# Designs tried in a protein design chat: miniprotein binders against q56419. Part 56

Target 1, 326 residues: q56419
Amino acid sequence: MEGRTLEEVQEEVFKRHGVLVPKKELEDLAKALEEAGLLLTEKVEARLKEEEEKLKRERPMRLAGLSYPEGEREARAFLEAFRASYPGEGEEARVLLMPHLEPSRVPEVYGAALAALEKTPPPERIYLVGVAHRPLKEKAAALPVPFQTPFGPALPDLPALQALDALLPFELFNTPLAFREEHSLELPLFFLKGRFPEARVLPLLVARRSPELGEALKVVLRDFPGLLVLAVDLSHVGPRFGDTPLTRTLAEEARRRDLGFLERLAEGEPEAALAFLGANPTRIDGVEVVASLLPLLRERKGKVLAHRLDLEAPTLSAVGAGTLVL

## First folded at step 22 (miniprotein)

Design v_1
Fold by ESMFold2, fold request of step 23:
Structure v_1 (fold): chain B 326 residues (1-326), chain A 107 residues (1-107)
Amino acid sequence: as target 1 above (326 residues)
Amino acid sequence: TEEERRFEELFVEAWELLFLGYDSGNPEIMRQAIELFKEALEIAKRTGDPEREAAVLVTLALAYYNLGDWEEARKYAREALRIAEEKGIEYVIEYARRLLKRLKELG
C-alpha cells in the first residue's frame, strides 16, 4: 500500500466496489454524524475532557452490570461459576493467552484460564496486553493508574511501567481516552484480579505491531518478573464481519485456522503461527499482539487448554476464543 | 430546547453502547443502545428535525443488521431512505442504500 494507510485503501475499495465492512461502516457513519454536528457538540467535548481528567487518576469499571456483577460477593460467585464451566485441570503459565470476548459466550474458555491460574504461583505483577479498539497516538499505549474492579483496585506497577517507557522510542503514556471503554483489558482483568488480588498490573494496548515493544518487554520482564497475558480473540467470520453467511466449510476453516495458530504458538514457533495464517482470511484478532511479542513467545512450549468457535446464530457469524499456556 | 439536550445525551450514549457491544461481542449491550436510539428517534419526531430523524433511523438499521435482525434492519433503512431522499440528506441516502443492497444479497 504505497504511501497510503490501510484505512485509506479500505475506504477506496469500499467506495469503488460498494462492499460493506460492518465495523468500518459504523466508524464511518459515526464520523459523518460528527461532521454533521450530531455527535460532536460543545457539551460532548466538555464531557470527554472531564473523562480524560478522571483517567489521569483512575480507570473506573465500564462493564459492571453489563458483563459481570458490580458487587464483590456476586462477582466472586460469578467467577466461581466460570471455573466450574471447565471440568479440566490447568497447567502452570508463564505466558497465558486468553480471550476478551463477552465471557458468557465462551464460559469454558475463561474457565480454562482460571484453571491455569490455579496452577500458577501468584505473580508480583501481570503484564496484561490487549487489543486497542480505539485509535492510539502510537503503536502501543499504557495507562499508569488503578483500574477499578469488583475485587478492589488493580494497582499499576509504576516502576515496571516507567522502565518500559524508558526503553521505547515513543511515549508509552499517550492516549488515556482509548482506555475508557476498552473491554480487552477490563474483561480479562476481572478474572485475573479475582484470582490474584495482590498482583500489580501493567495495562498495555497494541494498535499496530511494534517489535520495539516486544524487545523492551523482554528486558523489563528480566528485572520485573511476572505473568504475561495476551488478551486476544481468534477468528471472526460471517456477515457481522463482512463475509457471506457462515457455512459448515467456513466454520471448519475458522476452527482449523484457530487451532493451527494456537498449536504453533504452543510449539514455541510464533513466526510459524503468523505465517500459517497467510493473509489471515478468518481475521484472527490477536495477530498484531503476537507479532509485537515475538521475543517473549519464541521457544516457549506449552498447551492449548480450550477452544471454542462460538456461533452467533442470528447473524450467521462466529467468533473463536482459546486458552493457551506457555 | 430541553428535548434537544436530551436527544444529544441519548444519541451519544447510544453510540458509545453500540460500539462497546459490537467490539465486545455482547448483543445485550447493543440492544440497550437500540433502546436509547428509539427514545432519541421519538424526540427527533416530536421536534420536527428530519436530519436527526433520518440519522437515527439509518443508525438503527445498522445496529439491527449487526444483531442479525435483518427484517428490522430493512424496515429502518427503508424509512431512513424515504426521509433522506425527500429532504436531500445525502450521507443518509448513501448509507441506507449500501445497507439495503447488502441485505438483499443476504436474502
Scores: ipSAE 0.907, ipTM 0.961, lowest interface PAE 0.6, mean pLDDT 92
Fold by ESMFold2, last read:
Structure v_1 (fold): chain B 326 residues (1-326), chain A 107 residues (1-107)
Amino acid sequence: as target 1 above (326 residues)
Amino acid sequence: TEEERRFEELFVEAWELLFLGYDSGNPEIMRQAIELFKEALEIAKRTGDPEREAAVLVTLALAYYNLGDWEEARKYAREALRIAEEKGIEYVIEYARRLLKRLKELG
């Protein structure tokens, strides 16, 4: 039985080896502090209810001034600098895999995505599928509201979202607060909205693999054609992820896993890509999204445009990112 | 209580930034969280609240661990442990000891 969240994987590592898993340690400490009355008060709860209601109407920028500029002119210049970081040409994408890692860490990988978008006719809508970093009530979720960007609001494609919701065995619009700080949608959206200002968006999150989502999306895409974007990172290795310090051997393994995964996806063989990872020892982030979207990835061939395993010297850790067009 | 309200606001915002920086892989966001945690720490010291003080200290230790500043992480974890052992704050003791053990294995 498959369908594992990042939390479920982290718990397995902890129970199996008794090691410190940093994300889980942070989560568990935050929960202990809430129980002690230090993080969750009556006023905080009331504020969160108010924010949840506002998220049913719009999703404001969270990372403006932190990961990208807030002003439109500065944001446009920022976007152009990323494109310049990738000197190559892109290729037309019907499916685009791109990262959600902090953009300044992998500028040429985001630049490759921009190069692909240059070759891609402006779509009527973008199916943007990210990785949930907060728990969802179901395996997947959407938020059918405008997402604010420096380039103006990214409007939801309500008819397509409603069609998708109707095909699923669970309520798709199920966890508004999970979107409040979700960078896996916001960071890619900055680049997508900057290049396709008129496209509507379906902002989707996967917490655990959902074959139902992929089958439903295949149906919806026939009636509502558009660009499918998988906003995922690749390997996560080193002490920041509960691992031993990065060595040259571990880095080489992470690169091999990243590229082998991407290359098999580029061959139109998503099941082979997942099988290649086995137990996913380098913690590639995108497996739940790929496993959900199998019907949309099978027999669709393409090309890997860029890859970087970005080293984080102070933590002796690394995160992989790539750009794939199908 | 104005100082209690300010501590709660800082502590919640700092935790939100810490998760955001950790998840996005943005160390500058995590450093901003640390600045707010340090302000909260000063309030906890001024108000003489050892549970708040120990809680912020162990949180700072985890934040520095995830930034790779393991000397600072060890410093804050030891201070958290000292207060928590004196005052019997069991969850802080547990988290501080696990972190110190991990830091010893890394070093």
Scores: ipSAE 0.912, ipTM 0.964, lowest interface PAE 0.6, mean pLDDT 92
Fold by OpenDDE base, last read:
Formats: sequence, C-alpha cells, structure tokens
Structure v_1 (fold): chain B 326 residues (1-326), chain A 107 residues (1-107)
Amino acid sequence: as target 1 above (326 residues)
Amino acid sequence: TEEERRFEELFVEAWELLFLGYDSGNPEIMRQAIELFKEALEIAKRTGDPEREAAVLVTLALAYYNLGDWEEARKYAREALRIAEEKGIEYVIEYARRLLKRLKELG
C-alpha cells in the first residue's frame, strides 16, 4: 500500500482477484447449491414455511448459548461483566449508536452502551434499528411480534408500529424470515431488555437507505416518544472482506473513517458524516441506517463513548465498533 | 432414503450456521457449522454421491477460509476440484479454482 490510496489498492485487489471471498461468495455458492437442488429442498421449504408461520407469533432466540447465556441468572452476570469492561461513566442518551458485532469481540464498546443506558431514564419504547444482513422485499422492515430474550420477551409496541406503517409508502411488515436469525437486532436487544425490562420495542431493519423511514419516524416519535437505537458496526477490513491482510496503514485508515464518521455524528452533522465516507472503502456497516435516519440525527450533539477496531487474528481481518450518545 | 434426508438436514443447518457465524463475526458458530458439514461429508461418501461430496468439500473449503485456516481450506478446495473435474460439476470447479487462486495470493 505504500504510495497508493486505499481505494487504488482495493481496486487492484478487485481487478486482480475478481472474486473477493466477501459475503457475496457465500451467497453465490449458496445460490449455486440451491440451483443444484442441494440446499433448498421440499423439506427445507416446508420447514421455512413453518418457521415463517411461527414468526407471526414470536421471534425465538437464535444466539442464546452462542453469543450470550440462555439462563437469566447467567445473562445478568454477563451484563454486569460487560458493564465492568467499560471503565467510564455514561451519558443520558436520546439516540444511542451501538454495535451488533459478536459481543465478546468488543466488550468495552457494549459496556459503554450499558453505561449510557444507566444514565438514561427508562423509556416507554425503544426504536431499535438494525442492519439487514439478508435481503428485504422493501428498503426497510419490521417484525411486530415478541422477541425472546433471557430476561423474558421484548414486547412490540403495536400502536407505534402501526402508526409508522401508515406513514410509509411501502408495507413495513415485510420479509419476516429476514428477522429469523438477524443478530443486528438480537444482540443489542439482549442488552436493552436487560436494562429496560418494561420497555416496548420496535424492531426495525434497514437494507437500503430509506429517507421515508426517517421522516415517518420523526412524526411517530412526536406521538410515541422513546429511545432511538442504531445497532450498527463500522469498518470491515482484511481478507474476510476482500482486502489484503491488515496492515498498520489499513488499520489507521479504518480508524480514521470510523472516528471521522462518529465525530461528525456527534457534532449533529449526519450528512457530513456520510459525505466523509465517500465510496466507503472500508465498508462501514451502518451507512444505510444513518442515511435513513438523517431527520432524527440532524443538529443533535453528543459524545463518542467508545471505539474499537477489533482484530480477528486468524483471518488477519478487523471490524470497527463504536458507541455514540446523542 | 434416511441418509439422504439426514444429509439435507445437516447441510442446510450447517449453511445457516455458516452465514450466522460469518455475519455476526463469531468463529465458534462457524466451527459448529464445520462439524455439521463434516458429518454431511461422511454421509455423502457412504452413499457414493459425488455431487454432494464435492458440494460439501468446496463449502468446507470456504468455511475454513473464513476461519483463517488457509491450509485446510486449500486441502478441501483441491479435493473438491478433483472430484468436480472428474464428474463435470462446473459450479464447484469454478468456486474451487477461484478459492485456490485467492488462497495462493494469501500464502
């Protein structure tokens, strides 16, 4: 990378390798296997239909025993340990940006989120906006059912969800199967439910920027006030994401992008934050979420509480995570 | 057959875990996926289905790549490629070759 921009290096990698083992390679192989009749069998389709029908009633835990404890007592101890991982004090949040990365990778970042929640009066409802890692039929979606957690079910705010749906030009309640295993909601929700057991939740996913969502939410928040949570990760760099192995230069660029993004958000300039990323060469995860929520982020000043670029050593790759309060 | 049914169950569950582990950044979940793929592989070998065998092998190669075990990834990719070339399984040939190319660049 000496003497070349990150973009030039990435373009070269793309040109040379034509095939990044990014998520697209997994998706393409899965598709090929489906087309070959090896993945999507009649039995699998039947199971998926059954799961979809079940999702009309509740969203079960998928990551219990994998990313967090299933038992309530153990789950509480887990929360306390994560809170202890952050040495600072939090601030009251009206808007909380927090990660959805595997919690064990960035414990102090989740700890910072918990610290902020400690200083936040219990909200009546939480607008939890995650990133769709599966395709959605529409730009955004919601699942208006209880989400299971070790602390009991997180109940949906049906009136607020209905009000939101009424203001959107598309059906909000689309693609229920996209929620089945969506960690960008489940992981943050664990911490949120543990801190605010009585809060209702609006579980929202964004696949593509939806200015309509932000405008609609701005209206809904007037009648249905609550905590807005952006569950987003930051930079994704290294071989798992199509780059060369992590170098000092690549890590510095990832940090620069992450912090530059978060700082501009903290200054109440979300458009400037997006503009700062340009083509998003380090693949900040939360750009579509932020782009959808611009009306709610404008002119809100806040503070970056934590940031980490976490190295996955075996893959020589790294993921950025941060906690921001507004 | 019961074995074919079991293969399908394992293979789908393993792919679900693979995506979940990849997206969440949890290597342990991907390791669990690998164990299920290995069980599926043994079934494919016992039943003598080279397409299923090649499919699992190339998937294992990709899974190991995502764990950073490039040596195992190469091993499985080469075996997948061998079987796929013998049997004319084009999509596996394509993926195995691309993966091997990438692995060569990392090695």
Scores: ipSAE 0.863, ipTM 0.953, lowest interface PAE 0.6, mean pLDDT 92
Fold by OpenDDE base, fold request of step 23:
Structure v_1 (fold): chain B 326 residues (1-326), chain A 107 residues (1-107)
Amino acid sequence: as target 1 above (326 residues)
Amino acid sequence: TEEERRFEELFVEAWELLFLGYDSGNPEIMRQAIELFKEALEIAKRTGDPEREAAVLVTLALAYYNLGDWEEARKYAREALRIAEEKGIEYVIEYARRLLKRLKELG
């Protein structure tokens, strides 16, 4: 594959193989099953409605016992083990980019995030911006309720959330069901709450780039200072994501794109980071989040603390994860 | 019926786990989804509902695909296709054929 861009190879593979975007295949099948009356029954709808009403009060843990321990003591030991997996020291963060991938796959990347948090004075509030893996009614959304964690509930900063809502041209508090199982908030929140038990949280999801969100947050952060956290993954390559099995060339390109993206962010050039990705052929997850937060990322110098392209051997696929401080 | 209710509960929960496992990158969650789908499959077989059976089979095929078990994925996709063609379940036919094509390309 000497001389061909990954894009060319992927396009060729896509053209040749009509490569199923596996996520789209899941979504399309789910939709077909719903239309056939096999997934969305009256009883399921009633349950979802009840769950939506409950989400007006609190967001329960979904991944306790699956991705992290439910018990506080065990959760603390879990946190310590992840911190221990990163041998380095962190740096103070005003902005933290960290993964939302299954923690066990990239322990040292989460460890690097914890190391950064150790050097960060406890914030009054955390702006936690995740990726919407379910559709949102609007480009972005927030859930203004306590999020349950093994360390107790992460309480929302209602004044700051209200200030943000007031500056947006759309209703911020939309699509509560999209938060029900959203791991891009739950997983990073585990680590954040464990380190900063007294911090309030603004749980935000981005489905599509919203320049308005970044501009609004820039204003809100002046009156409501806090830590900004981008919970995003990097490249997704291999059969699980519609590619051919992972090769050295594919892995090198994924790493190149991941590191090139992170390095440009570390230089305070988020527009350059986005431009560098082009059509994003390796499917960096955090593109829409970064595109929404440009005003907050510009001119901030930082450091890449960790990066991993984690191989899932059975599927011959890999996911990139990184930790960046600004 | 109670069995139909149980099928629906299992099938929905399994799909929720499948999405969660896929999106989070946790194969153990996807394996848990597969176990629930298998239970749903047994109900569909016992009740004699070929549409539900075909639906679960094609879903299992997709789940195994996402675990990298290409052989099991092919097995379930073929069975889904067989039943769907016999009963005229068009959406399952289409999905099973596409998946089998992809699986053939992966080896």
Scores: ipSAE 0.863, ipTM 0.954, lowest interface PAE 0.6, mean pLDDT 93

Design v_1
Fold by ESMFold2, last read:
Structure v_1 (fold): chain B 326 residues (1-326), chain A 107 residues (1-107)
Amino acid sequence: as target 1 above (326 residues)
Amino acid sequence: TEEERRFEELFVEAWELLFLGYDSGNPEIMRQAIELFKEALEIAKRTGDPEREAAVLVTLALAYYNLGDWEEARKYAREALRIAEEKGIEYVIEYARRLLKRLKELG
């Protein structure tokens, strides 16, 4: 009963806390399959080259018919149903934080974003900053082409994008294929384009925090004013993300981390928001975007309009989403 | 051959859907990926390609794990492991065993 060595305790703790990280497992398996010649063949390479060339001209809808309707009429009705899911009025946003999670899972959170947009004068352009889910060649990237939507193409703000590129220590237009499947831009853009059909867009992705991006954007925003949108999700907890099955305690921790993060951002204290998360034990995915954009978030006070920790019953997991106006 | 090209097209599209469904948090997209993986599996079995068969099986196991259908995940992982051990397909052995260990922890 009492004879456990330090080595036995260390091994038992490792075994108990060693965990399969499902996203990494998928990525590593896909890489192994590519190396085995099963996933990256001559025909696949030719197709990818063709798609990359097409992405230099336009970015097609990927999620039409999957996450939102293909037709414009149905898409407008879909948009209005989301607004109706949030009982209340928004507030004017100079900066908007909104999710990129599947919209049907958090309708009132997207509805809150729409309510904020109703109070926001139509901007000349939208700086849409998402989270890269595929590797980028640099810390951040943009794709300076029209993004198709059911409401028509969202046109790029080429002068603002070129000014941004000129201020960065790396080529901003660096990984077109990473945009092909990127829902963190496409899903928020559906809502933004539906409300601001005339606004141009700067579609930006962050893979890893880039202080240079935030400093450059602060300069560009003075010459090219617009709406800044952080398209990020919050906590990711449970077995789908490598944790134990969701418990009330884990859910309460995730909610506390989400709300504490958002509330500190709402007080204009983005460094405190990051510090509050520490090692980020609930895997809030907005961290790299916020850390990149500190100069744009400091001293901006605002309000949390909505939050939901959405349960995934089959996987005993959850994802948090929120709407914040600054 | 034409069957090999069809397998490759299905397998790539299914993987693209799997990542898209996983990342967006949309289980219906992941279920669509599974249907394409099942078509690819039928081709691998018919053409007698054990590496392709084992690769699809372990991928299906991970897909079902991420949908929360852990009974199906166990079944596909065990079948993948059986073929991979028989034929010496080391990366499939590694992934199938790791997933089965995780499923036992959940169980």
Scores: ipSAE 0.904, ipTM 0.961, lowest interface PAE 0.6, mean pLDDT 92
Fold by OpenDDE base, last read:
Structure v_1 (fold): chain B 326 residues (1-326), chain A 107 residues (1-107)
Amino acid sequence: as target 1 above (326 residues)
Amino acid sequence: TEEERRFEELFVEAWELLFLGYDSGNPEIMRQAIELFKEALEIAKRTGDPEREAAVLVTLALAYYNLGDWEEARKYAREALRIAEEKGIEYVIEYARRLLKRLKELG
């Protein structure tokens, strides 16, 4: 029984059924509505402009009360509960790969990150690299302002950010509105700020692989040492992402891809990790981030602390999440 | 009008929540978006704007699709399609048909 490869099944589904790429469908519909004058009005544009101006001063919490508690006391209890969800011990991290998925979906993965942070001396600064879920004007961007958290503002490391900007061939401080609601920074930052209240932060987003970013960061890290955090998710499979409902075979493939990716990173072989994914048929989220940070990941050995493929039962879809220390 | 303004505000906010919920993987956020879309829908109905009504309906269909509520998604997609076909709203027709096709494949 010549088992069709996942790729063949996906291709056939794509070819036969014009698979709705769900994110693209949302984007395309939004665009059509904008073109029809139903979403982007003069008033909305004015509001966005005002919000952009505010983002020059601070980035407010967007997910407080939605994904995590707004109050500090409750937020601390939240952190403790997440830490408790991971039964293991952590290891000291110089590089931490952690998820940005809704925390309640993968508590033990965030717990593993917290466990690692417990074994990590407080860094002076945290390089927090997330995934841009909105378009950026450049391949990568930074927002050099305080990010609000229940634990107080995460203050930017302006000298380090400026040093990074100076080494990049493009303007680093671009597309501030892309940061406004970017959960890939906000969610991990909650945990990071809770653990390291005094650490400054470099909030970075990657939209497309930027080798220049990794090279620049390598130089900056020499003069401005700190913890590097990759806030990335792993596989996205099932109907929400254009696949068939989650099956044992699909789940096994997603896990294989996730773990194979993480394990190769743990071995200090980030190029091998990327190569292992090939066309990335299970849509590992963090590929552009990893591809951008190759110089910082090479030859670093580490450990996979946690992995979960979390089922969203109503959509029969799943998202992979992992925690890796290097 | 004030109602048109309110519609626009709700519709934009709901879309922001929809994207946020979709991207973060938080279905509760998407449900919040749906509630705002429903409010926008009621305004569109009251104002007698079939384009706005069809636009919200097809959006609701897509939102419910992303929640795995296939029945509600079909319901809203069909209603969106009906209005859009009646009024010649081509982009809504296209999206509604495509979504209904996908929903048929999911069972």
Scores: ipSAE 0.864, ipTM 0.954, lowest interface PAE 0.6, mean pLDDT 93
Fold by ESMFold2, look of step 22:
Structure v_1 (fold): chain B 326 residues (1-326), chain A 107 residues (1-107)
Amino acid sequence: as target 1 above (326 residues)
Amino acid sequence: TEEERRFEELFVEAWELLFLGYDSGNPEIMRQAIELFKEALEIAKRTGDPEREAAVLVTLALAYYNLGDWEEARKYAREALRIAEEKGIEYVIEYARRLLKRLKELG
């Protein structure tokens, strides 16, 4: 392996076996189109610069009218419908793991998160940790601005964000454009803001595991207590993710990996949860976030409230989502 | 021209929707991206721009692949490849061939 890049190894595997990795194919094609002048023109660059300046002041809704209603009345009804899709009771959470998958695909999983929030005293602030879907300049990032929601702006907790930034060996406020399209913050935030309208938010993204983030957050949480939310999805299996078509065996493996991961987290054993995944053969999305936040997850016991491996029949693929309270 | 500006606007917006739909797991957002790509395709045809036409076609093929509409994906990939081979558009050739090979494996 030494002496060859990951890219070179991937190309050799593709040429020999014909493997297509769909997300990478989309990314590589988009890059080729930018280099060809079809996606990155003077007009596009000017637009992106304008959007970046706006993102330094506020983050607009991107998914209103796509994943949830834009109007407050309709959004409130939408929120309550999701709660109704989970008939159980929640438990108080100091840490909440919830998905960022399209909500209509896993309504009871989001409903379970709402049930947990019902049992959770309103926090002063929410540490919302998502997964970066665009590259960050560093391992992690934040955007210290109001995030618009149908329930009003979710205001940043500037003192807590500044304390966090001061403890990190890199600038935390490093990639505003990465937040422009980031559904892993926006979708969970819809539910969180709807239930905790007065809570401030620390909107955080992880691109690559960062032990320093977890250590810094442990310090910040002592001085700025709040609710920690891990906004992550679980297994990703099937052709949309580079696998063969979903089989019963692959689906059973994905469910086993999802539940085993969540159950070990629920026992307060995040290192064991990561070890259980090994090479992460079902591509559980939450690994980098959990690996970053180990100091905050150790010895916290809790309960898995919901799980679904949601099938995508047309693509013969599936995505797992779960709700865990600690 | 106005047609070229409109193509650029549509193509960028469609790509943004495509990534958003893919990453969030929302196929309706990806279908909205496809509608914008189809509008961009018509502009590329009207203006006689084979690189733009081939680029949109291979992008549509990838979009349909990721929606599980593998018949449409094959159709657009083959058309993209024909244009790209005729005009020497190497990156389109590469991506269309990889996608067609994968689609053959899937049946």
Scores: ipSAE 0.873, ipTM 0.946, lowest interface PAE 0.8, mean pLDDT 91
Fold by OpenDDE base, fold request of step 23:
Structure v_1 (fold): chain B 326 residues (1-326), chain A 107 residues (1-107)
Amino acid sequence: as target 1 above (326 residues)
Amino acid sequence: TEEERRFEELFVEAWELLFLGYDSGNPEIMRQAIELFKEALEIAKRTGDPEREAAVLVTLALAYYNLGDWEEARKYAREALRIAEEKGIEYVIEYARRLLKRLKELG
């Protein structure tokens, strides 16, 4: 119609019918409640301050017993079951893109990640880059403390973290409370620690695209080699995300966006992957992470091992997840 | 008061769970949040605090919306709106109306 692409029309339709952006509504309501003195009280502030002080020492598990087993034996069985859910073989990864969605929703996608890890020599360190679902003071942040897992603590690589901090124009060690419950680190870390128990970790969060982060990491990786892990989800479509109920057309568009994004990354064209998404009408989660890591993704060719658009039937919504090795 | 303190603790914890469940895509976590919100709601009712009551009700409506329970979401949104309109709680009125509008579109 009138020379517009199908994508432009769909984007307009999505914008018009997106009466409620649920995440924004949650955030806005929470803010309103805070302003009304119903969420953030002196006592809550004192508790948060105490928790912040504790986060200077360690990051406890938040999702143990919720998303994965707390006990080591059960956790190992859990990990093996996820591996078993992916029937294929992996490939050696220098860069691994994997989900941070609730594992039970996309078991074979996590299984594909595990398959890749089986073909990957144990790294000395893992650069784990997640998505900040809470606000950060800066575009990116790190928490330089042990992260608890059922397999023991994932210890930080302090020398590499310090080297990274020194190259950034902002303080890397900011907003420790944003890490407290951040599942985008905790969930992938479960699998990573389970497979590479001796690897040090650099737990990084991205809130907004930071080209500086990618450039700094490129330098750091030269002196401190390791596995780069992008813990990101893909499309978020349906009523939970402000869309109409999932239709065949909406699902096809979500898959097209997800696969088109992943395939371009697999071709070593991360800029093309971002450009392909445009305004990101299906709300691919990993955009800011990829945009931050462009220098590390350029010219790296790889393979998409798995993809799923997982339907949450009660909400008629779906979330995309994928596993990519580079 | 101790009840107000307990309300605040529950309400904050429930909101933390709500965000965690929403962001992680785990509906069971959101269900846990709902249970804490319900406990907070009972405190608000018992203490006779209409602002806290309306706040919890509209939050519950949003939580149920995110679980795909449109009927319960409508129920709680309507009740939130009623109380908020009676007491002049503007932010709750605004959110409840928007949510009800969205829920109407979903059928």
Scores: ipSAE 0.864, ipTM 0.954, lowest interface PAE 0.6, mean pLDDT 93

